# VH-VL binders against q9p5m9, part 39

Target 1, 257 residues: q9p5m9
Amino acid sequence: MAKVTGLPEFEDLHTKRKWMLNHMAAAFRMFGRNGYNEGTAGHVTVRDPIDENTFWINPLEVPFSLMKPSDLVHINSDGEIIGGSKMKYNTSGFAIHYEMHKVRPEVICVCHVHSIYGKAFSALGKPLDMLNTDCCVFYNNHGIYFDMDDVISMPEEGRRTAKGLADYKAVLVQNHGIMTVGTTVDEAAYLLSLMERSCQIQLLIDSATKVGERKHVHPTRAKAIRENADNPVGLYTAQQPNFLYEVACSNGELEII
Below, E stands for the ipSAE of ESMFold2; O stands for the ipSAE of OpenDDE; V2 stands for 0.75 times the mean of E and O plus 0.25 times the DockQ between their complexes.

## First folded at step 22 (VH-VL)

Design CT1 (framework fv_imsidolimab; at its last look DockQ between E and O 0.01; V2 from the best seeds 0.00; counts 0 for: pae E 17.2 > 2, off the site)
Fold by OpenDDE, look of step 22:
Structure CT1 (fold): chain C 257 residues (1-257), chain A 121 residues (1-121), chain B 112 residues (1-112)
Amino acid sequence: as target 1 above (257 residues)
Amino acid sequence: QVQLVQSGAEVKKPGASVKVSCKASGYTFTSYWMNWVRQAPRQGLEWMGMINPSGGSTRLNQKFKDRVTMTRDTSTSTVYMELSSLRSEDTAVYYCARSNYDWSGQYFDYWGQGTLVTVSS
Amino acid sequence: DIVMTQTPLSLSVTPGQPASISCRSSQSLLHSSGNTYFYWYLHKPGQPPQLLIYEVSNRFSGVPDRFSGSGSGTDFTLKISRVEAEDVGVYYCMQSTQLPYTFGGGTKVEIK
């Protein structure tokens, strides 16, 4: 991964909020562009930079590809809308995400989608194999949540999901999809897309075993790659091409802050 | 392997400012909150505030809200705490402490060695 | 602010004997989330404070099993089943249920 200077810094937290919201909207547009839409499923929560006890979340009714910063809903820890748009959001999703935010306050963003390959691979109930260097950021850095058979409360599901996530950057929710976390929206969003592609690649490789034997990245190398790649600055940087693409295609609806 | 190494002892006069540093290593610096806790002589521990991983936000004890500035430098993995308008009562050992979490709550799992700040005329 | 009150202020214990420290909060530490963010720290002489117990009753990694925590609401207790020389120091309770985080006044444990 390329050396990067650092994360953007803001003297004004309101400006930072605006920055975060634009990147959040862009992340959704990327998700939409990548085909992660599944009805009203999928949501992203972002901890507010001004009041860290509050969060931003996407509304249910806005397609990912059309997401604007002004569509995003500002909610408190109780799930009450306190600002932003007044559109409805996935309260259950927030309840789950909130538990994750509680146990990992360093997490600014939680991403969850019901993407095709994430759903497909998660049905296998196993972790990713390290089959390429790009996915090695997840080497011993992603979990699996298996507890889908119990009828439990959303907060409890959140707690269990958080346990699956542990201190990792991603969790495969069995028969459900992908969740990623980050210290920036961009980190989480990039990891989400990377996880999806990683799932896709593995499924392709697994389906091609008749024509060749799978080769794994050696654990030592995988570990080294993870240690280098799993940093907030680098992962943020990795998302910037996607962000800029969405900005360019947004017809002014997204802003570079 | 996690280490927090603080700057050396300081002697200041009343009204001056002091800036204490805490250099972190052995973990992803930008993934954890950092706290500052002080202990005055013959007193208990007092939480001063914390700075989030990005460095863009702080939560301060209101007692110090007008005098404390917390910053962090990602390039050097260092957190700073600056206390201005120093008073004799500010004489204390100042600790940086990393926040960690285990499912239900926040705790301070690693601490710096402490920095003695003496304020005297 | 939540006031944390520890008792006793000091405790002198014969090695091998048990010790008990109490901490009371001025209000319930039960968070709206259902969690109780309460912790015990030990501050040994010449060392930085170290975590002993998190979430009322969970021993932190490396903490001997002779340490145990209990309590709920506003009343909490740290127990040492068999005090050892290395247990000497000042024990602090802490809450992080509400900002600002606050510590108890400390309990000094000495060996007789």
Scores: ipSAE 0.000, ipTM 0.467, lowest interface PAE 14.5, mean pLDDT 92
Fold by ESMFold2, look of step 22:
Structure CT1 (fold): chain C 257 residues (1-257), chain A 121 residues (1-121), chain B 112 residues (1-112)
Amino acid sequence: as target 1 above (257 residues)
Amino acid sequence: QVQLVQSGAEVKKPGASVKVSCKASGYTFTSYWMNWVRQAPRQGLEWMGMINPSGGSTRLNQKFKDRVTMTRDTSTSTVYMELSSLRSEDTAVYYCARSNYDWSGQYFDYWGQGTLVTVSS
Amino acid sequence: DIVMTQTPLSLSVTPGQPASISCRSSQSLLHSSGNTYFYWYLHKPGQPPQLLIYEVSNRFSGVPDRFSGSGSGTDFTLKISRVEAEDVGVYYCMQSTQLPYTFGGGTKVEIK
């Protein structure tokens, strides 16, 4: 088994970009393996380490499970393709993600998917309950965006989503899905999968109401867990088993940098 | 149509400074790095450095450390290269070149027409 | 700084015949990332330089398959299987493996 390493540092920006793009592709493969795909829906944006006002995004037509670093699309702040694979991408999705990158310059990665349990739970219009210790990273650290009604992916939709996100790490987009942010690709991707699993677990517990009394993590303990767990280096590390698995399954298409 | 239009030729004395401009049009100025490359008479190409027009950050060839300054003006879509303490070996044609960035590294897709700078006593 | 040395300085080629250009770097262009950031450009008179080959051996979009690149480490070669009139110009190798970026001295290709 490959060793889990801490957050790397790079002297060379080419190396940093290659590292980020390999981790971005691996995040997509993990999302695909976990069934978070939905047609051409879902997108991840990553701030470029060389030109910090430009971004990388997935192409519309490449399956999540087959994503390669060379498939990724390099775009400027106006949404124009400036490099990478030059394939079509979700321009509405970028417009939304850009608003979050704009108001939170420390955010390197924004993830959004239309995964099953995130969609299902988002239709309830309520936050996650702290029903296990793993989801406590979201204790007072996730929001809800209401009002996904009348306009296809406009900058105003992005501003409203950013309001719901606030200074948190995640937002439930009502009737839509999950969005997470991170200072690394791995942080955002790990939080996305964790939120999806948390939604699934809560829906299972809610469906089992007739079977037994539900127990919550006490707010004092939930707060303490969140303060410890909301740790960018720790969340990066927590993603490394998923990253290493996807590299091992990639038949050489992904690389550990 | 992507165009890079540079300022006109200059004649300078040793010890002076020169500031060459490169005006960009036909694309989103802030979305691409701008490079400066020079070619001395009968010599090869020499990369001097690059500037990101968004924010103005630079990556400079250490050969020109302390003598080169690269700036930009986003309101006029113009980058500038200023070379100080000129020497006779700085006589060259100076080009601006836009870099297109992708997974395969960095390469230059559009070039300005070049600006001849002559340094003579 | 990585020095890029091209050979020959010029070539005069009969139309339809092959041509070969060499580029040697003063140190390995294999980056610690595992990639080799080595490129070939063609500079035709009156036109800006154009990219022919990226990452040693990959043809850039729109480049005819008569152009091929090969090499590793410090030694690289551009081959033109059949030289045509439109191939006239000066060919440059370039590396972006390490700052500062450096070019070869150029190889002029002309038709006899």
Scores: ipSAE 0.000, ipTM 0.384, lowest interface PAE 17.2, mean pLDDT 86
ESMFold2 (binder alone), look of step 22: mean pLDDT 92; pTM 0.929

Design CT2 (framework fv_dupilumab; at its last look DockQ between E and O 0.01; V2 from the best seeds 0.00; counts 0 for: pae E 8.6 > 2, off the site)
Fold by ESMFold2, look of step 22:
Structure CT2 (fold): chain C 257 residues (1-257), chain A 123 residues (1-123), chain B 112 residues (1-112)
Amino acid sequence: as target 1 above (257 residues)
Amino acid sequence: EVQLVESGGGLEQPGGSLRLSCAGSGFTFSSYWMTWVRQAPGKGLEWVSSISQSGGSTYYADSVKGRFTISRDNSKNTLYLQMNSLRAEDTAVYYCAKNQYSDWGQTYYFDYWGQGTTVTVSS
Amino acid sequence: DIVMTQSPLSLPVTPGEPASISCRSSQSLLYTNAYNYLDWYLQKSGQSPQLLIYLGSNRASGVPDRFSGSGSGTDFTLKISRVEAEDVGFYYCMQALQTPYTFGQGTKLEIK
């Protein structure tokens, strides 16, 4: 596939890894600033640019708002720590994310949080309605996983979660929250915040049931918007204001590479 | 103290049916997967069937699939195994076991077992 | 199906001496979450099975510390550091990685 203009290019994969880890840490800080944290819940996995069968994940006990590139944990496909910080991490969360990375090799980043509106909306067991143009990126592009936690084994839970994702960019995990994927950290992180806001907006509209008739974006228009908006370069670009803000607030703990 | 008490075993002819029960006490029954394991005379252990907390998911060994049905009634703290189309090779002691479920490290080992109930299938 | 193979199938031991039982699986029981989905059970004569070791090496509640589990992947070992008369019975390993859950053939431990 031809390169997409606007994404940074790296000749040195160690520089690419440094860039990736800074963007990963910044995504966590953005999640923390937006209130997506919940105790030790929530995790992001990123495929390593040097050894693409290995992954980076956040440690369990570092707050999202304080995440640094040096806190991130490098793990292999068996869940063994092979580098980075040697801190403990959510091994069950990694196993679920790994099933998604395994069935979709092009997925570089998987994000999952227990955010308020994502959790609330996921309890309804239905997909988002296309109630504004911004959420249309999710038109026929997000799934629902109903059976999480009601399967016999951890490997089966991971496989069924990956099936719920299908070829989409997002999945609502029933009673748990939001999961998004991307070919960059920034793509997945932007989609996560967009889905959280979309859940919030729909819940507000649904709570106003007696005010007026809902106006949906017509399916033909929603499809056209999705096809234009589901663009890795565009979604990466959409995240850059958030990334730059977190770098500016980091007192030098994050770098622009 | 966790207790599991099986009942309903007995003698049956091939092609017949039996319904086993397992009464659970000393734990929150509805919070755990439950399992049937059997042991033929002089033989080792064989997993038979497992059921989720709500009963929404069920799993069976190939040797019993289509003939046995696992179910539970959480209001009565009771696990069931409906055994149809019985065969001589179904002759065994049937144990009820409690699976352990952890929110973070989902593991499905059997931490408590009942005393067993005997099923004999013969001409 | 994952085939579980135990060795030896019969193990006479002298009281006070150590004992080891091996369990081999036809495929790795180490999953992506870094756990080995291998459990050990003891069935004493005339009794129900009881859990000894879970997830390869974790001792179940109330199990004496003379019992230990080790190994990873496809090869696992149950050790008894000093065999006592109460340890007589059949020992089974079981994989809990995927259905159908499968047991080893059993190892009969007996006092010689």
Scores: ipSAE 0.012, ipTM 0.580, lowest interface PAE 8.6, mean pLDDT 88
Fold by OpenDDE, look of step 22:
Structure CT2 (fold): chain C 257 residues (1-257), chain A 123 residues (1-123), chain B 112 residues (1-112)
Amino acid sequence: as target 1 above (257 residues)
Amino acid sequence: EVQLVESGGGLEQPGGSLRLSCAGSGFTFSSYWMTWVRQAPGKGLEWVSSISQSGGSTYYADSVKGRFTISRDNSKNTLYLQMNSLRAEDTAVYYCAKNQYSDWGQTYYFDYWGQGTTVTVSS
Amino acid sequence: DIVMTQSPLSLPVTPGEPASISCRSSQSLLYTNAYNYLDWYLQKSGQSPQLLIYLGSNRASGVPDRFSGSGSGTDFTLKISRVEAEDVGFYYCMQALQTPYTFGQGTKLEIK
């Protein structure tokens, strides 16, 4: 069993960037493996460690499962491509994410996908119930964005989404999907996959009401679990099996930095 | 009939230690959470600590964290509160309370209380 | 921590008249949109506290029907339809949503 260790430290920010990009690509591959790909929908933004006013984002045309670090697009705060690949990216998605990065400067990574169960559950317009210990990291730690009735600009949508996210780690966008944030790519990516599974589990439980009553984790316990689980190091560590899996399957396209 | 009987209270100097006990009867002791609540003279009620059925989960008020330890021996139907590094502000009647699982869901309330045991911390 | 605020702190009542005690929490005690983790306790003079109401509105066993709890979210009320002499004591609300469990200041019900 892997022990929780500190976050990797880098003396060279270029090496850190390379590390981040590999983990970012791995996150997408995990998303692809989990079936989160929906056309060109879904995107991840990562704040660059060298120029913190710039970001990395995934291109539109690359399937999540095939994502390589070299596919990632480097953009400035105005959305202009300044490095990385020259492929097109979701400008609307970036506009939304950028507002979140602005409101929460500690957030390094924002993940958004149009996954099956996230979309399904988000259509209910309600928060997750604490139905298992794993999802308790989201106890009073996820929001809902339901203000979808107004025609608004993407930046405004970002601001509203950010408001819904508040200081939480995740937000359910009603009739849309899941968004998570983290101080590392791995944290955000892990939380996204966890949220998706949590949505799936709840929908299964809700569908099984004829065979039994739903049992909730007691709020006190849920709170305790969240307080223990919601830390950057632990959540980063939680993602490492997924990362290593993707590296192993990447045929050398992903590197352990 | 459910009964809770506290014992172990007394007079101690600041920095001293006491161990409170609560003997439960009339119910399946191991099936319920147990709680300590205290009441300073002329004051209101203050939650101190709670413990799960098996003792695997314990919770403490900030005011007693690091100083008090809640435990239980289900074979003896007994709840304990080890109080170390006692302070004047720990002076209170300490009540043992039985938690009850709600029929409506996973919620707990204190359906039975002991008579209390008095702890006085004074120089 | 969740702060519990009771009102009034002193409640003189004529026997036979109704009484009402308010309890407010600094955050919602509603969980899963179904359960309010709010309890009411009575401590009579020289006695241990006793449960009156649990989960916001459920009367504990043996508690007379003149006692009732209501409310949801952050605002709760304990009502006594007709106060009796035996109802004298301190009433406490307590949130059990999360640790630390916290009590209101207590309301002293007295007979006029």
Scores: ipSAE 0.028, ipTM 0.598, lowest interface PAE 5.3, mean pLDDT 92
ESMFold2 (binder alone), look of step 22: mean pLDDT 92; pTM 0.941

Design CT3 (framework fv_danvilostomig_arm2; at its last look DockQ between E and O 0.01; V2 from the best seeds 0.00; counts 0 for: pae E 17.0 > 2, off the site)
Fold by OpenDDE, look of step 22:
Structure CT3 (fold): chain C 257 residues (1-257), chain A 121 residues (1-121), chain B 109 residues (1-109)
Amino acid sequence: as target 1 above (257 residues)
Amino acid sequence: EVQLVESGGGLVQPGGSLRLSCTASGFSLSSYYMSWVRQAPGKGLEYIGYIYYSGSTAYASWANGRFTISKDNTKNTVDLQMNSLRAEDTAVYYCARHPYDSWSQNYFDYWGQGTLVTVSS
Amino acid sequence: ALVMTQSPSSLSASVGDRVTITCQASQGISNYLAWYQQKPGKVPKLLIYAASTLQSGVPSRFSGSGYGTDFTLTISSLQPEDVATYYCQQSNSYPPTYTFGGGTKVEIK
């Protein structure tokens, strides 16, 4: 295994903010590249490293694939735009995410998309099976939000979603999609893409059950893999190829900080 | 029209305390960072600290613990509480608006007229 | 700690002269630098931000350049009303010190 180096450290939080926003924009571009766009659905929130009661969120009108750091919107805890691009954003999305940030203060980034396989799998209302080693990071480390029967406020939906998320890194929102969290943008974004692929893989395997029996990763092994894989540094590192790819393709719009 | 007006300056003895106030008009403090900067007689500008949108504060290392910034969004005022004042704290104290809406726009675009604080026995 | 070194501390020039003031940061600050003008007995006035962006209402004879550690304020043609002390200020540090340069006093011969 490649040596995992530590997370970048910044003495200057302004530079850290810039770093975060570039990685945030890159994450969106990756999402776009992977086909996660669904109208104006899908949101990423990032806690600001300077004013920690404020957040960054993506604007409604910018396609994921075109996201620039300058497009991102800076909002306070009340949802008021205080800086950044000043473009409109999904206020309902923020309301939900804010509740998650409140109950999980260590969470810096919340990612949510309406991706194809996440939506498809979430309609089954069950957790992922451990059918490969890559998805084992989610072994007893993802939840399900089932409570979609009631008409509830967005904050309440956020609270319920957070309850489903519990202390995990991901939550499948029934008939809705995927949500992931991380201590870095890269962690959350990587987990989001991994969850999507995991859903896809399981659906493929489930569709093939007539030609073969599903084989599960043994729980003991799955646990061991999770314990090794579910660390902030490793997950950040895992996202770096995607980040660098987006930087290379950005024609200077994204920066390595 | 954007205006900043400081008040509360005056003569104080060493070891004393003083509270300065800055009244803003023409904009809302909920949408801007506000900073305090001072200038000793015949000297340069020295940053003291600032208050965020959320009310969180940050200070220069030399000012931390002795200076406290607060604000009242309803009154649109920012205050600077100064404790344990020393002769070297003698200066004109400015409040300044800090419109940090992007990583490149971190500067002071509007300044108050300043209020003089003299620390002397 | 980040240090801003401004030079010269003072200068005297004739009306119409090109005046150059420099500011050097002890570490890279990208373009996060502002310039201020303070006339005698007056409050500071923002001239330039983001190293080279001229503040609205500021005469075009003022310009800023630089990136990283070395920055320059230029007055292309010094005017009598430009008599003032000029300060650079970095805006890319935390904890927020937003360090000012020591100032440059500009006088007319």
Scores: ipSAE 0.212, ipTM 0.698, lowest interface PAE 2.2, mean pLDDT 92
Fold by ESMFold2, look of step 22:
Structure CT3 (fold): chain C 257 residues (1-257), chain A 121 residues (1-121), chain B 109 residues (1-109)
Amino acid sequence: as target 1 above (257 residues)
Amino acid sequence: EVQLVESGGGLVQPGGSLRLSCTASGFSLSSYYMSWVRQAPGKGLEYIGYIYYSGSTAYASWANGRFTISKDNTKNTVDLQMNSLRAEDTAVYYCARHPYDSWSQNYFDYWGQGTLVTVSS
Amino acid sequence: ALVMTQSPSSLSASVGDRVTITCQASQGISNYLAWYQQKPGKVPKLLIYAASTLQSGVPSRFSGSGYGTDFTLTISSLQPEDVATYYCQQSNSYPPTYTFGGGTKVEIK
């Protein structure tokens, strides 16, 4: 199985789309393998490389672990299906994700799941502490959305979520879970799994209150680590072991482009 | 210290145009949403529109098509382009900031001093 | 369209009096309501947000209440420095415009 160590380059945008769809399906399979699925919750939107004002999203009825490129749904900014699969998708989820894509045109991928530790930590209404070097990518690089109202439109929910995301790579959505963004599918997906693990680790540390004293990464070091770790090529590369594993497990339903 | 300073007001003829500017200091426009609000002489406050940190805009229905909000993050300025001006557009024009962490409430925590626009022949 | 109706349009009261100003929204806006004070010749100043939360530095004689469509600003003991026009503002981003009430001018008699 080939190791991919850098961002691929494509002469043909249709080949780039095929690459993107395979990586999108692989991200869902990784999410399923890691247990981030919950019913029909969880959505990934990816900006189309050919028509940049259109998007791809997962269908409601396909399990994360069984996602194929052919299952993905191509939609326009109004939520109308224009290609790909004709399956139903979560129109409310798209309305929320679209606001992020609209205010940050450089964002190619938005990931959101209702994973266990992300949901648990998001209920605390506070940011992650810098308790290890891996989570320092989120130092001054993640926000919080405090959902204080259940009676608003989905576009407004999206705009409020975008305020919490700001120029960061991630936002904790209170009582809902984790949302991450990236310039590739792999970047956003890697950050999602990293934030989920960071939430888990912090909850474990906080549960060990009688065992030992918490040690934080010093803010100067955390800032330096973030500046090095928060780069598109590095985060894409960090996801490649997960991508390659899902391709290997797919029985030929996913491919390396 | 947070400060907002509007400029560019003055006398214009009906049908004319004018560009107002708001210079922000003490915070970065890349992190905040900004709005324009006006007040006709002896009248109340009237919302015009806002701009997200990313450059996305929305407007009150009466302002749509005549007023355009834009910004320059390098200069830390927010502009209001006003076209097809009418006598009833005579007002003091304020820029105002939305609070950084008020996720569910959209009130204005800082206001500029305002700049007067007079539309008269 | 959303309309904010504020009453009275003006009032005159003595120093020490309790003053009440009301604001009514034409549709439900939960607690997304702010109050502003504008003294003569000055810019507006935020007093209250989320219907009832005092902004930092605002005297405790100011209070706000209400939910849904009916909101109240109260000054428990009017002071000479409270001479101003008071505005309510719908602060809900849906619809994506923020509207103000017509204002209440408060004077000392």
Scores: ipSAE 0.000, ipTM 0.402, lowest interface PAE 17.0, mean pLDDT 86
ESMFold2 (binder alone), look of step 22: mean pLDDT 88; pTM 0.895

